# VHH binders against p49116, part 6

Target 1, 238 residues: p49116
Amino acid sequence: EGPLLSDTHVTFKLTMPSPMPEYLNVHYICESASRLLFLSMHWARSIPAFQALGQDCNTSLVRACWNELFTLGLAQCAQVMSLSTILAAIVNHLQNSIQEDKLSGDRIKQVMEHIWKLQEFCNSMAKLDIDGYEYAYLKAIVLFSPDHPGLTSTSQIEKFQEKAQMELQDYVQKTYSEDTYRLARILVRLPALRLMSSNITEELFFTGLIGNVSIDSIIPYILKMETAEYNGQITGAS

## First folded at step 1 (VHH)

Design bC3 (framework vhh_brivekimig_d4)
Fold by ESMFold2-Fast, scan of step 1:
Structure bC3 (fold): chain B 238 residues (1-238), chain A 121 residues (1-121)
Amino acid sequence: as target 1 above (238 residues)
Amino acid sequence: EVQLVESGGGVVQPGGSLRLSCAASGFTFRSYWMSWVRQAPGKGPEWVSSISYSGSNTLYADSVKGRFTISRDNSKNTLYLQMNSLRPEDTALYYCTKDEYGLGWSEFDVSSQGTLVTVSS
């Protein structure tokens, strides 16, 4: 049996929309987020172990964990996205909405708390200087989570998660041999991903989708896309 | 209070032209991206076009590319949409909106009255 992930699974290159806007708007942010979501789904479907679970199981897994995968992707691609600038623009919009009395203070507080959690997560990952191999394995650990309600084939999913954990441990111990506690510091960051609301993530990053559909409803279609179709979607003129 | 007042709609034959205007007040117009959104009878809102705060960057829906031109005059706090080669499917109420990000409680804030564009022979 070969490794769970190959070197091809470490490559995670987000291509941002062009031209760059002078001022950030919802359309640019939503297109950027959609590209990251599509890249994350394509990454998952490229894993042989994921394909081996079968279509029903792999769709259920991604529906359960897309927010965690997306958040890891935001952290990994924070620099190329200028994520801090995007979040600052969202915060500025929320502060203006308070001034204009357009939204309840409780709702704004809930969204601001989510942005704070996201910023803290991304800052912690940046401080740890998480590399591409570590991100690939963290995404695999999140993807192959056997403990989501309603999953079938949980024993096989658990075996793939354990394999991801073992390969991450081997990588970290070999590459960062002088930092005995690095793996522990990385792994204790993962539970925070489950505390972030997928509904608020969807509202912040996917609200500008024309003919809006829930992320849950589009996941099966994204997972079925052919490589050429996927590339057309993330590089398309629309 | 933010106020957006659309005008310039009317009845036109296919292939005709109309220019829409949006008078903005109650906020710093020059500091925001602005958008045009339309809603056909019985349909949800459809984004049409957006323009950067300075006017140097513009975005268009595929359905209107090459036919519509968005522009703005920051000295007059006014947004424009020049519509050429109009088609029956362009028939809708047209709204201008401050291009605000991130709240998602409504796809578009179309609380203004809008301006009706009807393309028929």
Scores: ipSAE 0.000, ipTM 0.131, lowest interface PAE 14.1, mean pLDDT 80

Design bC4 (framework vhh_brivekimig_d4)
Fold by ESMFold2-Fast, scan of step 1:
Structure bC4 (fold): chain B 238 residues (1-238), chain A 123 residues (1-123)
Amino acid sequence: as target 1 above (238 residues)
Amino acid sequence: EVQLVESGGGVVQPGGSLRLSCAASGFTFRSYWMSWVRQAPGKGPEWVSSISYSGSNTLYADSVKGRFTISRDNSKNTLYLQMNSLRPEDTALYYCAKSPTELYNLLKEYDYSSQGTLVTVSS
């Protein structure tokens, strides 16, 4: 009956590609996003409760929620990544493209709506000043979602989600005892994560770096990586 | 040199079906997102659908969701568009397009310099 998460699960350190380019480029953006995705998947696989569900269930859960985990990671690492600068650069390019007849208005609208939703989410989390423990529990709540179609062991997944919610409540009540409504303010932000398109996230952040494979196809591979191989990926070692 | 050759267009009655094909050459087909773009008479180009490298991710314009299915065969360097429940407003020249490989290029023009394939939906 131990805790769902330990102090080791609170540590979430993104190492950025170095050196930072003088001008933002697609390679830097994709490399940074890839490192965050790998870090997020390694974080999930390190949880004993997650391991206990078995490989097939683990793969199904991460395939269903990788975009939610990635978006939480973007919010948590927004300052390290200079995310606002990246998004501003993308918006400037879109605005210049509107002058041309060859780009679909629907395409521009899809990308702009996605960027708007992402900015709104990250700003909400920043305004709440979410700490590392709170992010760890929010990621666990998202990871252990029993309501994705095709899942087995849904009762056990629900139990782990409830445990994450209980431990988050206990943490917030002890740490932020003077803010009675903090937990409610945090939890009402989570539904927005499901409104963001994983396909548009993949197009914006992963198209150049993934090559000829989708995120769905690489998830089982990443989850099976040895620790040394995984560390090589997230540090950019050859 | 990038070459895209569309086929499968024709005249069909409302409610009918057509399958479009695009034979690609001159580039590593499996490394690119591919798209279908259409242009109706007297109108600008409209994006219809896109498919990821592996085919795991697909996107559709709201006007075609549930009626059109995009697919690809990377072993044959071929892109497909299955069109069901066709409507008069689907009448257009259909172009397959090589999608940009880099993020900033996703926000720029598609490469679709081919002649396209004509789809006419009429009674």
Scores: ipSAE 0.000, ipTM 0.120, lowest interface PAE 11.9, mean pLDDT 80

Design bC5 (framework vhh_brivekimig_d4)
Fold by ESMFold2-Fast, scan of step 1:
Structure bC5 (fold): chain B 238 residues (1-238), chain A 121 residues (1-121)
Amino acid sequence: as target 1 above (238 residues)
Amino acid sequence: EVQLVESGGGVVQPGGSLRLSCAASGFTFRSYWMSWVRQAPGKGPEWVSSISYSGSNTLYADSVKGRFTISRDNSKNTLYLQMNSLRPEDTALYYCVKGYDSTFGDYLDYSSQGTLVTVSS
């Protein structure tokens, strides 16, 4: 009935841990990534259409798409995160591990291929100069994906995805009226998100998590957080 | 939820052998490096061995090299540590860990119960 997203859902502001350490370490990277993940889940929770699907469906959707949502967030927040600096530090660590025989060549190759795919994706989004409205609708399109295994209410999810696609089209046609093919250029970037392994994303960005807890296991906890508890996580205040 | 359940510990005499097992669930076991870490009474954790996701690459701490053999069965989601020529200094709680600490983690947390290995005369 109303629009899928309001102006409040376009606002996506990541607050980085401060101060940045002299040498990038796993704890700083993990806290930065955790803040982005928390912000992404809070953003999803605030969407009325998402709330309407119910807790079980909400949990299943986010478990299925968190890596795509997180990667879009990395691209959107690349400058505020200094993502290129973080990735360079990871690459340097991998190169040092090769020299010291601390990691297998197969593992290093797999991780490097993931980093190259991530960098290519972020560069393509930067070249397209994707704005805040476009990011919000792209996140909505990946969130409301009806094609993940094990989902319930797939017809309703598909309806919300189609609504996201239509509202994105309306926005792009109105805002970038002189660029007839902009929407097509944006949408052809989305399949690349599914080429990136959630397991490697977890290893690169979330190694500092206690008890080797998976992202899948913490998602229900984050989605059930009260507003005050969530605000404490994203601001670092407690 | 990621769960790792260690077993196979016990009391053995110096020069004896034990085989530890770790049953993994809640993640795609075949896609991860796996490690064994031990903690002796009153000491900090010590990395022991790691194995690649395919099993084709293995790494060992100098203190156990030539005595211990790490292996895995991806069809059973199980990690193993064959310990031979055991020494009193090998006495510790042994923990199964997802990944390898030198990949990107300088902090390891052992929330599982572990399996106790005691080497004594």
Scores: ipSAE 0.000, ipTM 0.097, lowest interface PAE 18.6, mean pLDDT 80

Design bC6 (framework vhh_brivekimig_d4)
Fold by ESMFold2-Fast, scan of step 1:
Structure bC6 (fold): chain B 238 residues (1-238), chain A 121 residues (1-121)
Amino acid sequence: as target 1 above (238 residues)
Amino acid sequence: EVQLVESGGGVVQPGGSLRLSCAASGFTFRSYWMSWVRQAPGKGPEWVSSISYSGSNTLYADSVKGRFTISRDNSKNTLYLQMNSLRPEDTALYYCAKHDYLGSEFPYDYSSQGTLVTVSS
């Protein structure tokens, strides 16, 4: 049987591009976000339960949940990314775009609402002081979501999600034994991830991708990468 | 997914005219500044022209001012470039491009294909 996740799945270390530019630009933001996305997919690939579902199911699951995984990764890595600085720069640009007739007020409102939701989510996770084990299990709950349209093997996916929930409960009860309602406070945060638009996430963080390439299109490519190539992408070393 | 499909390229003699079109989908076209960018063989990308989301403001590279006219039809999600008095140096692949939220001139979200314009006799 064994546990769904091992200690190796708790380690989640984002390596930022270096050196940091004097002024934030779309290339730096995109490179940082791409490293986080690659790290998140590498993390998912390393789970034996995920591997057991097979390539087609793996691709379908990640296509359905990449935005939720990415957002959890943003919250977990918010400090190392200086996410608040990136979001402030984007907000400043949006305010200037209103004055210069670059974007409509309706579009700016949609993007600002998305940024507000993202900031609120990251702040709530920080306030709860979510640890590495809790993040790993929350990502697993999101990854093994049986309720996305078009999925096959939904019974097996549901069993893995339930296992993730049970192991999170056991962890929280043992580690935070005097905080009876901690698990409930953590779990009520997850529905907010479904309210966040993957299209707006893609435009904010991935607009610097070479060519006209969508995240949906690159997911199968990333999941098929050799381990050495995968590690090279997330570190920028190879 | 942002989709930009360019058309209208071809072969013309110096002094001729062409009208390029770009059909946009996968985003709210009426809400974004749009640009035309070209790449001549063996050279890097060159910005040609930009148009505001409403069509009220237009910008042109000095090399094309007075010869090219950018326009858009938000009801059809289509961007246009009217090219007059074409010169051999206008020979390039022409790409339709969406502006990003940072207002950077490069990179843009643009088609991988482009439409080829050749000015020769």
Scores: ipSAE 0.000, ipTM 0.184, lowest interface PAE 13.2, mean pLDDT 82

Design bC7 (framework vhh_brivekimig_d4)
Fold by ESMFold2-Fast, scan of step 1:
Formats: structure tokens, C-alpha cells, sequence
Structure bC7 (fold): chain B 238 residues (1-238), chain A 122 residues (1-122)
């Protein structure tokens, strides 16, 4: 009866923790990344179709795609975050680590390749001038992916993904009517998200904040925290 | 899918020796710093020793320096800890860990195995 996403789901505004320090540090990077991750999960929770799938399915979807959502968020918020400056600082640190024999050259190569893929992805999104509606629908396509192993309700998830794709197509055809190939140029960018290692993303952006717990392990608690807070308020239990 | 399997623990008298082994699989062993970490009964984990990916650099906790020797065989994907002059305070469950330095800070340790028990007593 309605669109999959409303105008409220297009709004995606990252508030940075403080003015960027003169010398970047682990705490600033991790705090900034955590704010983006929280915003991304909060965004997913706000979608009625997502809520309709039920808590177990919701949790499984976000655990499967958090790195893809986070990477799309990095691209969308690259300017606000000064992502290029953060990545340049990390690259400088990694090159110094080679000289100090703190990390193997092979490990540094793997991380540098990940950073290169991330930069290429963000640059391609910027060059395509992806707007807020397009980002919202790309996130929805990623979120409602029926092809992750172990999922239940795959037929319903597939219907929501198809609805996201249809609404993106309608939007692009209406807004960019003379650019016949724009949708195709946008969609061919998505497979690159699955080539990016969630483990390397965790090490680059979350090392200093979450300690020895993985993002995958904390996702159920972040999602449940919002529901538990709401339930506590309606029962009068604080 | 990183799998670390420790072996070589046992019961030994004070002044005795043991050699621990750690068989690694599921990652490119030769590309990672490796560490030994121990946990004594009722205490938190204590770092014991680390070895660079090439074996050219070794680091030891002050409590074991001069008594323990860390080594690796990259052709066998195996890490070793030779423990000499063992003391009752060395009694602990010993784990090997991927000492993959934190990309942003330094020491990064991933302890994900069952360990091997070392008991030093009469």
C-alpha cells in the first residue's frame, strides 16, 4: 500500500564526535566509525518492512550485511567524515609499520588492497553523484538480500528486495530521464561490496573501541536494546 | 576458520623442562606474528612471548626471559615454546595466539583455542 521507503528513510545524517584533531588517533577513528555503524543499524530498524520480518530474521539480515551497509555509509558520509584524510593517515601508519617489522609485508599488502578497494568504491559513488534517494534504495537492496545462508522467510525478503529495486528504477527513470544507463552504472557497483573483508573493516575502524568482541556478536544486542528500551517504557519499568 | 591446536603440556617437577607446540591452519601462518599467552588458575591472561613472521625478532615477558625460547617453523605452520627451569608460578593453561599487531596501535592478539595445561608441582 505504500512505498518500501518513506522520505524519513532518505535522511541519513552523521554527526561527528568533535572537530577532527590535528593528529588522527585510534579513539577518534573508532568513535566516528561507531557513530556511523549505530546510524546504519538505527536506519534499518526504522523500516516497517524490516520490522515485519520479525526479530530473528532481522538480526540474521543485519549480521550478514553490516559490512556492506557500513561501506555504503562510508561512501555516503565520506565528506562529513573526511574519510580520505583518515585513510591517508592509516596508509602512512602501515608504511611505517613495514620498516619497524611490526606487521608482515603480506598482511600490510592485504590491508592496503582493502583500502584501495574502499577508495575505488567511494570514488566511483562520488563520480556517479549518487543522491540520498539512490543511497537509501541501495542500502535497502543490500539489507533485503535473500541469498545469505541460513535465512528464513527468504521469499518475503526477496519480495522486499524486488520492491526496493523497482522503486529505485522508478526514481532514477523519473529523476534522470535522459540518462538511459544510469541505473545500470549504479547497480554494477554493488557486487564490489561483497569483496570487502568484514574482518579488515573491523581492524581498521573498530579496533580501539570494541576490544575482543566482534561486530557480528554485538549486533543482536544493539537491535534488542532499542526494542528493550521501548518495552521498558510501555511497562512503566524505566 | 583459524584453527590453533596446542600440545606438549603436562605435569613436571620444579626445575624441569617442557616443549609446547602449536599447529596452525586456516590462515597464512608465515605472514603473522605469533604469541604464547598463559592463564593461571583464578587469574587473567598473561602475555608470555612473541615472534615476528620471519623469526628475526623475539620478545619475552620479564618473568620468563632467559628460561623460555620461542621459535617457529613456517614450512610446518608450527609455533614452539621451549620452557626450561620451570617454577610453580609457571603453572597455567598455555595458548598460542595470532599476534597480528593492531593496525592502529601495536599488539593485536587473537586467542581462540583450547590451550595446553602445564602444571609445575611435586
Amino acid sequence: as target 1 above (238 residues)
Amino acid sequence: EVQLVESGGGVVQPGGSLRLSCAASGFTFRSYWMSWVRQAPGKGPEWVSSISYSGSNTLYADSVKGRFTISRDNSKNTLYLQMNSLRPEDTALYYCATDQYSLLEGYGMDVSSQGTLVTVSS
Scores: ipSAE 0.014, ipTM 0.355, lowest interface PAE 7.7, mean pLDDT 81

Design bC8 (framework vhh_brivekimig_d4)
Fold by ESMFold2-Fast, scan of step 1:
Structure bC8 (fold): chain B 238 residues (1-238), chain A 121 residues (1-121)
Amino acid sequence: as target 1 above (238 residues)
Amino acid sequence: EVQLVESGGGVVQPGGSLRLSCAASGFTFRSYWMSWVRQAPGKGPEWVSSISYSGSNTLYADSVKGRFTISRDNSKNTLYLQMNSLRPEDTALYYCAKGGEFLSYDTPDYSSQGTLVTVSS
């Protein structure tokens, strides 16, 4: 019973590492990205509907959609992160890597295309002026995606996704009543999230964090963290 | 040349403790996340724990959480794993791993040696 999301699920506050280095480096970028990832996972586990699916289903959902959640989080927190500055630093590093013969031209092209797609997505969301309620529901829509291979309980997941879509529609129609097509403009942005490679996201933002394992392999462990440990990861405290 | 040298392994009875060390050289140790990975006989590698460059953030596999503690000393370029309440299933060759080069094709660097931990009686 009740709405899928409460006002507590609209709050999404990223605390950046301090001090900011004079020159951006991989450790600062990885720490910033890790905080956003942990914040996103803590957000997901706080949803009663998510908890109701059971731990195996919960874990499978986040493994399948973490890149979509993370990318939405990047767009939502782009200003607080100075994401444009981070992406510029990554591009400069790629240019230096070509000169040092550390990466092939084909790999550079793949990574640059990913950065362009990410910039375009974040720019489109900024141009639409997506608010906190809209971000919360968009995250819920991608979280409760029933169409990932290997999922169980797909009918229940689909029901929660439809509930998220309905509540987003109600919110947009009430809040932006003069803009008849706003919901459609927002929703057509979501397919772009699936065009972005999770492997390239890992290379750009998480190389220093995950060592020899992928993000999806550590997700079960992150989801089982106690609240105090999540708070430590989000704020950089232990 | 990146070099990671593990030590501190040995034979211990169930319920015992061991402290593993990894001496790092050939790179700026303080600037990388570091990890412990283990490989049990006849099994693939299993991630155990990771620690951020400053030591402020730590991650643990469920199988070791509450029993193992990862730490680092950036002044000594050394990574540690304190292992308490050891179980027979903790028997493995333990590797220290540096996080991969940013935007490179290289996998994270493992030590070629590792340190053997055997829990038996």
Scores: ipSAE 0.006, ipTM 0.254, lowest interface PAE 9.6, mean pLDDT 82

Design bC9 (framework vhh_brivekimig_d4)
Fold by ESMFold2-Fast, scan of step 1:
Formats: sequence, structure tokens, C-alpha cells
Structure bC9 (fold): chain B 238 residues (1-238), chain A 123 residues (1-123)
Amino acid sequence: as target 1 above (238 residues)
Amino acid sequence: EVQLVESGGGVVQPGGSLRLSCAASGFTFRSYWMSWVRQAPGKGPEWVSSISYSGSNTLYADSVKGRFTISRDNSKNTLYLQMNSLRPEDTALYYCAKDFTSYLEKLGQPDYSSQGTLVTVSS
């Protein structure tokens, strides 16, 4: 037995492609998002409890929750990514797209609602001033979700989720001892992650993927990547 | 689940015509740009044509411009490609594709690839 997460799991540093282009484009957004996705999957793979569940279970868990992990990563890295600038550029492009007959009213509404939910989530996390330990445990709670269909070892997954919740509680009570309701305020933010569509996230952030591949299809490959390959994806042009 | 089922392929002589159809299901057809892509034996995929969600805008590869016409019927969730003045170079497996509605690019990449329909132009 030991803690579910160690101090090494708190470190979550995104390196952005450089320089930021004068006008944002799909390829820059996709590269930035891909680095965050690879960083998130590498983070998950570094957890001994995750490794202990086995390859098939690991793949099923990440396929089910990658959008929630990615969204938490967007919130955590919002300033590094200049996420507000990226979202503003997307909104501007959506307005231009309606003039060019590229998006229907239904599609624009769906995408705009998603952007609003994403902005609201990121703003709520920023206002709560969520720290690195809190983000690590929230990601662990999301990762070890036992309620997704097709999972094996659901009892063990549930135990790891409960351990993540317990360790988060212990951390918050120790670190923010004067704020008795902080944990409740943090945890009530999590259900919003399930309301955001992975298909729309994929469209917003991963349109520049080559080979017409979905995130769902590449997850097994990413999870099997060697550490050097992960480092190459998240570091950029060294 | 996105499903795209192509039909209408066959064998025709040079100068002949074919009309391809693509029956779409599992997504809101009227909300997406749709494309036709072809792949000749031993070659990579080649984009042929695209149509906007409303049908107001159409795009064509230079190799097919003036000979092919893309159209759609949103009430039937069906995409069409009318192919006239066919040439041996048009011989390929033809796929319909749901495009991503790209925010920053003129044409989105195909979201889904099906088995396609074979078009052979030979004497």
C-alpha cells in the first residue's frame, strides 16, 4: 500500500509550439492540443494503480474518459495555452464560416454551446484557484471511473477512485484547513465534464490530424508509446 | 454510429456516364459538408468534389471540373455524384465522406471512410 499519487504526478507542464503564429490556424491548435493529450496519457500511464489494471482495462478507461482528462488539462494549462485566445479565434472563424455557408445553424449552436460550457468550466476552476495537487487528484477521480460500459475490474477501479477521493480530502483539509467547504466546491465541478461532447472537442482541437484518424482509434497506440516517443510529442522542437 | 453506403459504380466505356449515390445515417446529414474521394489502384486518395451543407457551394478538383456534378438531397440524407464524359483515368474506388466542419481551413478532412463503390472505365 502507499498513496495513489506521488509528488511526481503533480508535475504537469505543457510546452507550447513556438512561436505562436500571427493568425491562429488548425495545425497550431491541433499541435497544441495533441501535446496536451499526449502529456495527459503519459501522466495516466505513470500511475502504478493504472498500470496494475492491465493493458485492456487501461485502453477502455482512457477511451471512455479522454475528453474529461483533456478538459481538465485545458483548465490547468489555460494560461500556458492562451486558451482564451484560441477560443476567441475559433468563435471568430465560426462567424466567418456562417457567411461562407460552411456551418449550419444547428451545428453553430452545438459548437457555441460547447465553447460556452468549456469557458465556464475553465473560469470556475480559475476562480477556485485549483492547485497542482488538486488537479492531479481530480484527474485520478475521472480516470478511475468504474461506471463506463465495457470495463473489467470495475470493483478495483472503484476502489482506486475512492482512494483518490480520500487522498484529495486529506490534502484539502491539511492545506486549506480554514476553508471547510473547499472540497465540496471542487467536487461539484466534475459532473459538468460529462456534459461536454468528445466529438465536439475532437472537432475543435483535433481537426488538423493527418490520415483521417479519430482520437478513439489512436488511444491504444498512444498508450503503448515508449517514454522517448511521449517526450518527443510533449516537448516540441528542442 | 456514422454509416455511409455508396452505390452506383460499374463498368462503362470512355465517354460514358454514371451516377453515384451515398446513403448517410448516424449523424445530422444536413449540417455537414460532404465530399467524394477516389483511390485508383496503387495510388493514394484523391479528393474529387465537395458540397456545402445547404448545397449552395460546390468545389471540384481540376481533373473533373466540367464533367462531374456533386449534389445532395437533405430530405433523403443522400449525396450524389453525376459523372459525365468518363475517362480511363477516372477508374478508381469512390468513397463518400463526412467532412469535419473546419473552422480555419477551406475544406475539412473526411470524418469516416466506407468501403466505396468501384468505377471502371475501359473499352
Scores: ipSAE 0.000, ipTM 0.152, lowest interface PAE 11.8, mean pLDDT 82

Design bD (framework vhh_brivekimig_d4)
Fold by ESMFold2-Fast, scan of step 1:
Structure bD (fold): chain B 238 residues (1-238), chain A 122 residues (1-122)
Amino acid sequence: as target 1 above (238 residues)
Amino acid sequence: EVQLVESGGGVVQPGGSLRLSCAASGFTFSNYGMSWVRQAPGKGPEWVSSISWSGGYTLYADSVKGRFTISRDNSKNTLYLQMNSLRPEDTALYYCARGSLEELFKRYGDYSSQGTLVTVSS
């Protein structure tokens, strides 16, 4: 019937903590990452097709793809976040940990490989000059992914993913009419998102505040709490 | 000005119980989720529990689940933490923080208060 996404779903405005400290610390990094994570979840919840799938399916989808959405958000907001500066600070900390023998060399290699893959992804998106409409549809494609283990309603999810792909194609063909293969260059970047470890993303961006609690295990509670808080606010709870 | 005043800490034996209180002022308490965070000597802060603005939703760290109960009284602007079956590893300075789990994820917390000390010793 109507389009999968409207102009309101293209708006993705990250507000950073202010002021940025002269020397980056774990608090600033975690706060920035958390703002992006919640912006990404609020974005997903605003989509009528997503709402129509129901609460249980919504929770399962976000649990399955939060790391992919988060990574796309990092690429989209890389300049606003000064992501390169954040990653450089993390790398410097890891190199110091090697010298002090605080972490195993094998673990540090895994984390460094993750950072390099993240940098490659963000650089590729920047070089392609991905616009806000393209990011919105790429996020929709990963959100409505029917192939994650444990999902229900997979046929409906697949239909929404196909609709996202069709609308992205239509947009790119009309907006970048001279670049016949732009869509293919954009879509071939998506498989890299599944090479990103959610455990390493948690370690880099969310460790300390949540302790031993994983993000995917708390997503259901966050979504419920946000709904309750929103309802209280609209009823005039002061 | 946001003000949070914790109380109820003390020294207890393993297996004992304590009830912590947090008196809130300077903001509309019923509009905010609230949390308890603790910091053991020489360690960073550890999230313990959170409660929604209405009290309808609660979350607990795995280390305290089944032993601690978070609650609130919006008419008194007060947050509570009932701690049962206390263990030596629960020894820490306990802070209440304005904010839901979202705000804690941002490392927001507003730890402007002095906290309340809980010591569990044999």
Scores: ipSAE 0.011, ipTM 0.338, lowest interface PAE 9.3, mean pLDDT 81
Fold by OpenDDE, second read of step 2:
Structure bD (fold): chain B 238 residues (1-238), chain A 122 residues (1-122)
Amino acid sequence: as target 1 above (238 residues)
Amino acid sequence: EVQLVESGGGVVQPGGSLRLSCAASGFTFSNYGMSWVRQAPGKGPEWVSSISWSGGYTLYADSVKGRFTISRDNSKNTLYLQMNSLRPEDTALYYCARGSLEELFKRYGDYSSQGTLVTVSS
């Protein structure tokens, strides 16, 4: 069997809504987030190994790791998205809710801490100067995680994860030969992803669009989407 | 102000076809995904289909998959729903919505859109 990922899987280009408004409203934020989510899901679908697992297993995997994939996407696309500005806008919107006494003090704290964690994670990734290949492999490692409950074909998933890890290792050794511990530095960032609440992420980025509908519930539909030149269209190349 | 105006509804026999249109104004149409939702008599709203901002992605409810086709023309600020092989159970008021299910529900609640009636009967 060939490599888990090819050069085609390295490309991860997010197109933001245009024009950017002077004031980042909830719709703009949610739309931007949705585009990233779709891009992430499409990326997963494009992996032959992922396809080989079958629809049910694919759905289960994505349900389990969508928040992690999304967060990696945020980090990877932080500049294009002006993530700091988006997060600031989210905080501002949250302040309005606070003033209206719609949230408990504990909830406010949780949400603010989550925003902080997101920002810090993205900053840490930027500081490491993670490249497109490394992001692709990290996403694959996260995607093919066998330790989530309720998964089928766990042995196969584990094999794919190992393959992703090996390919990442080979890439890092080849590309960053003088940085002996780069691989370790990169991999130790992954645990931070699992400390982030998917519920809070959903609330921050998606409530304006999907309301009471959960990302979990729509994932099967996203994975079943008919794609017509997605990469070309989303980038404006078509 | 966001405005969405549906058209194209009518009475058709089972197995027939209709094409619905939704004219959008008051926002940058090309920046948003769009959706169709329907409400049958005595039933709650049901999501039908969604399309990405570029048209590159389309989603369908299982009940309409293979029979309905959602599309859009961003140059005309128009959303479309081609409905083929219509069934009596497709009888409903059809509404278009900007982006999310939440937006659709808001419109239902606020009666901001009248929808277009599709009746499938012998």
Scores: ipSAE 0.018, ipTM 0.355, lowest interface PAE 6.7, mean pLDDT 87

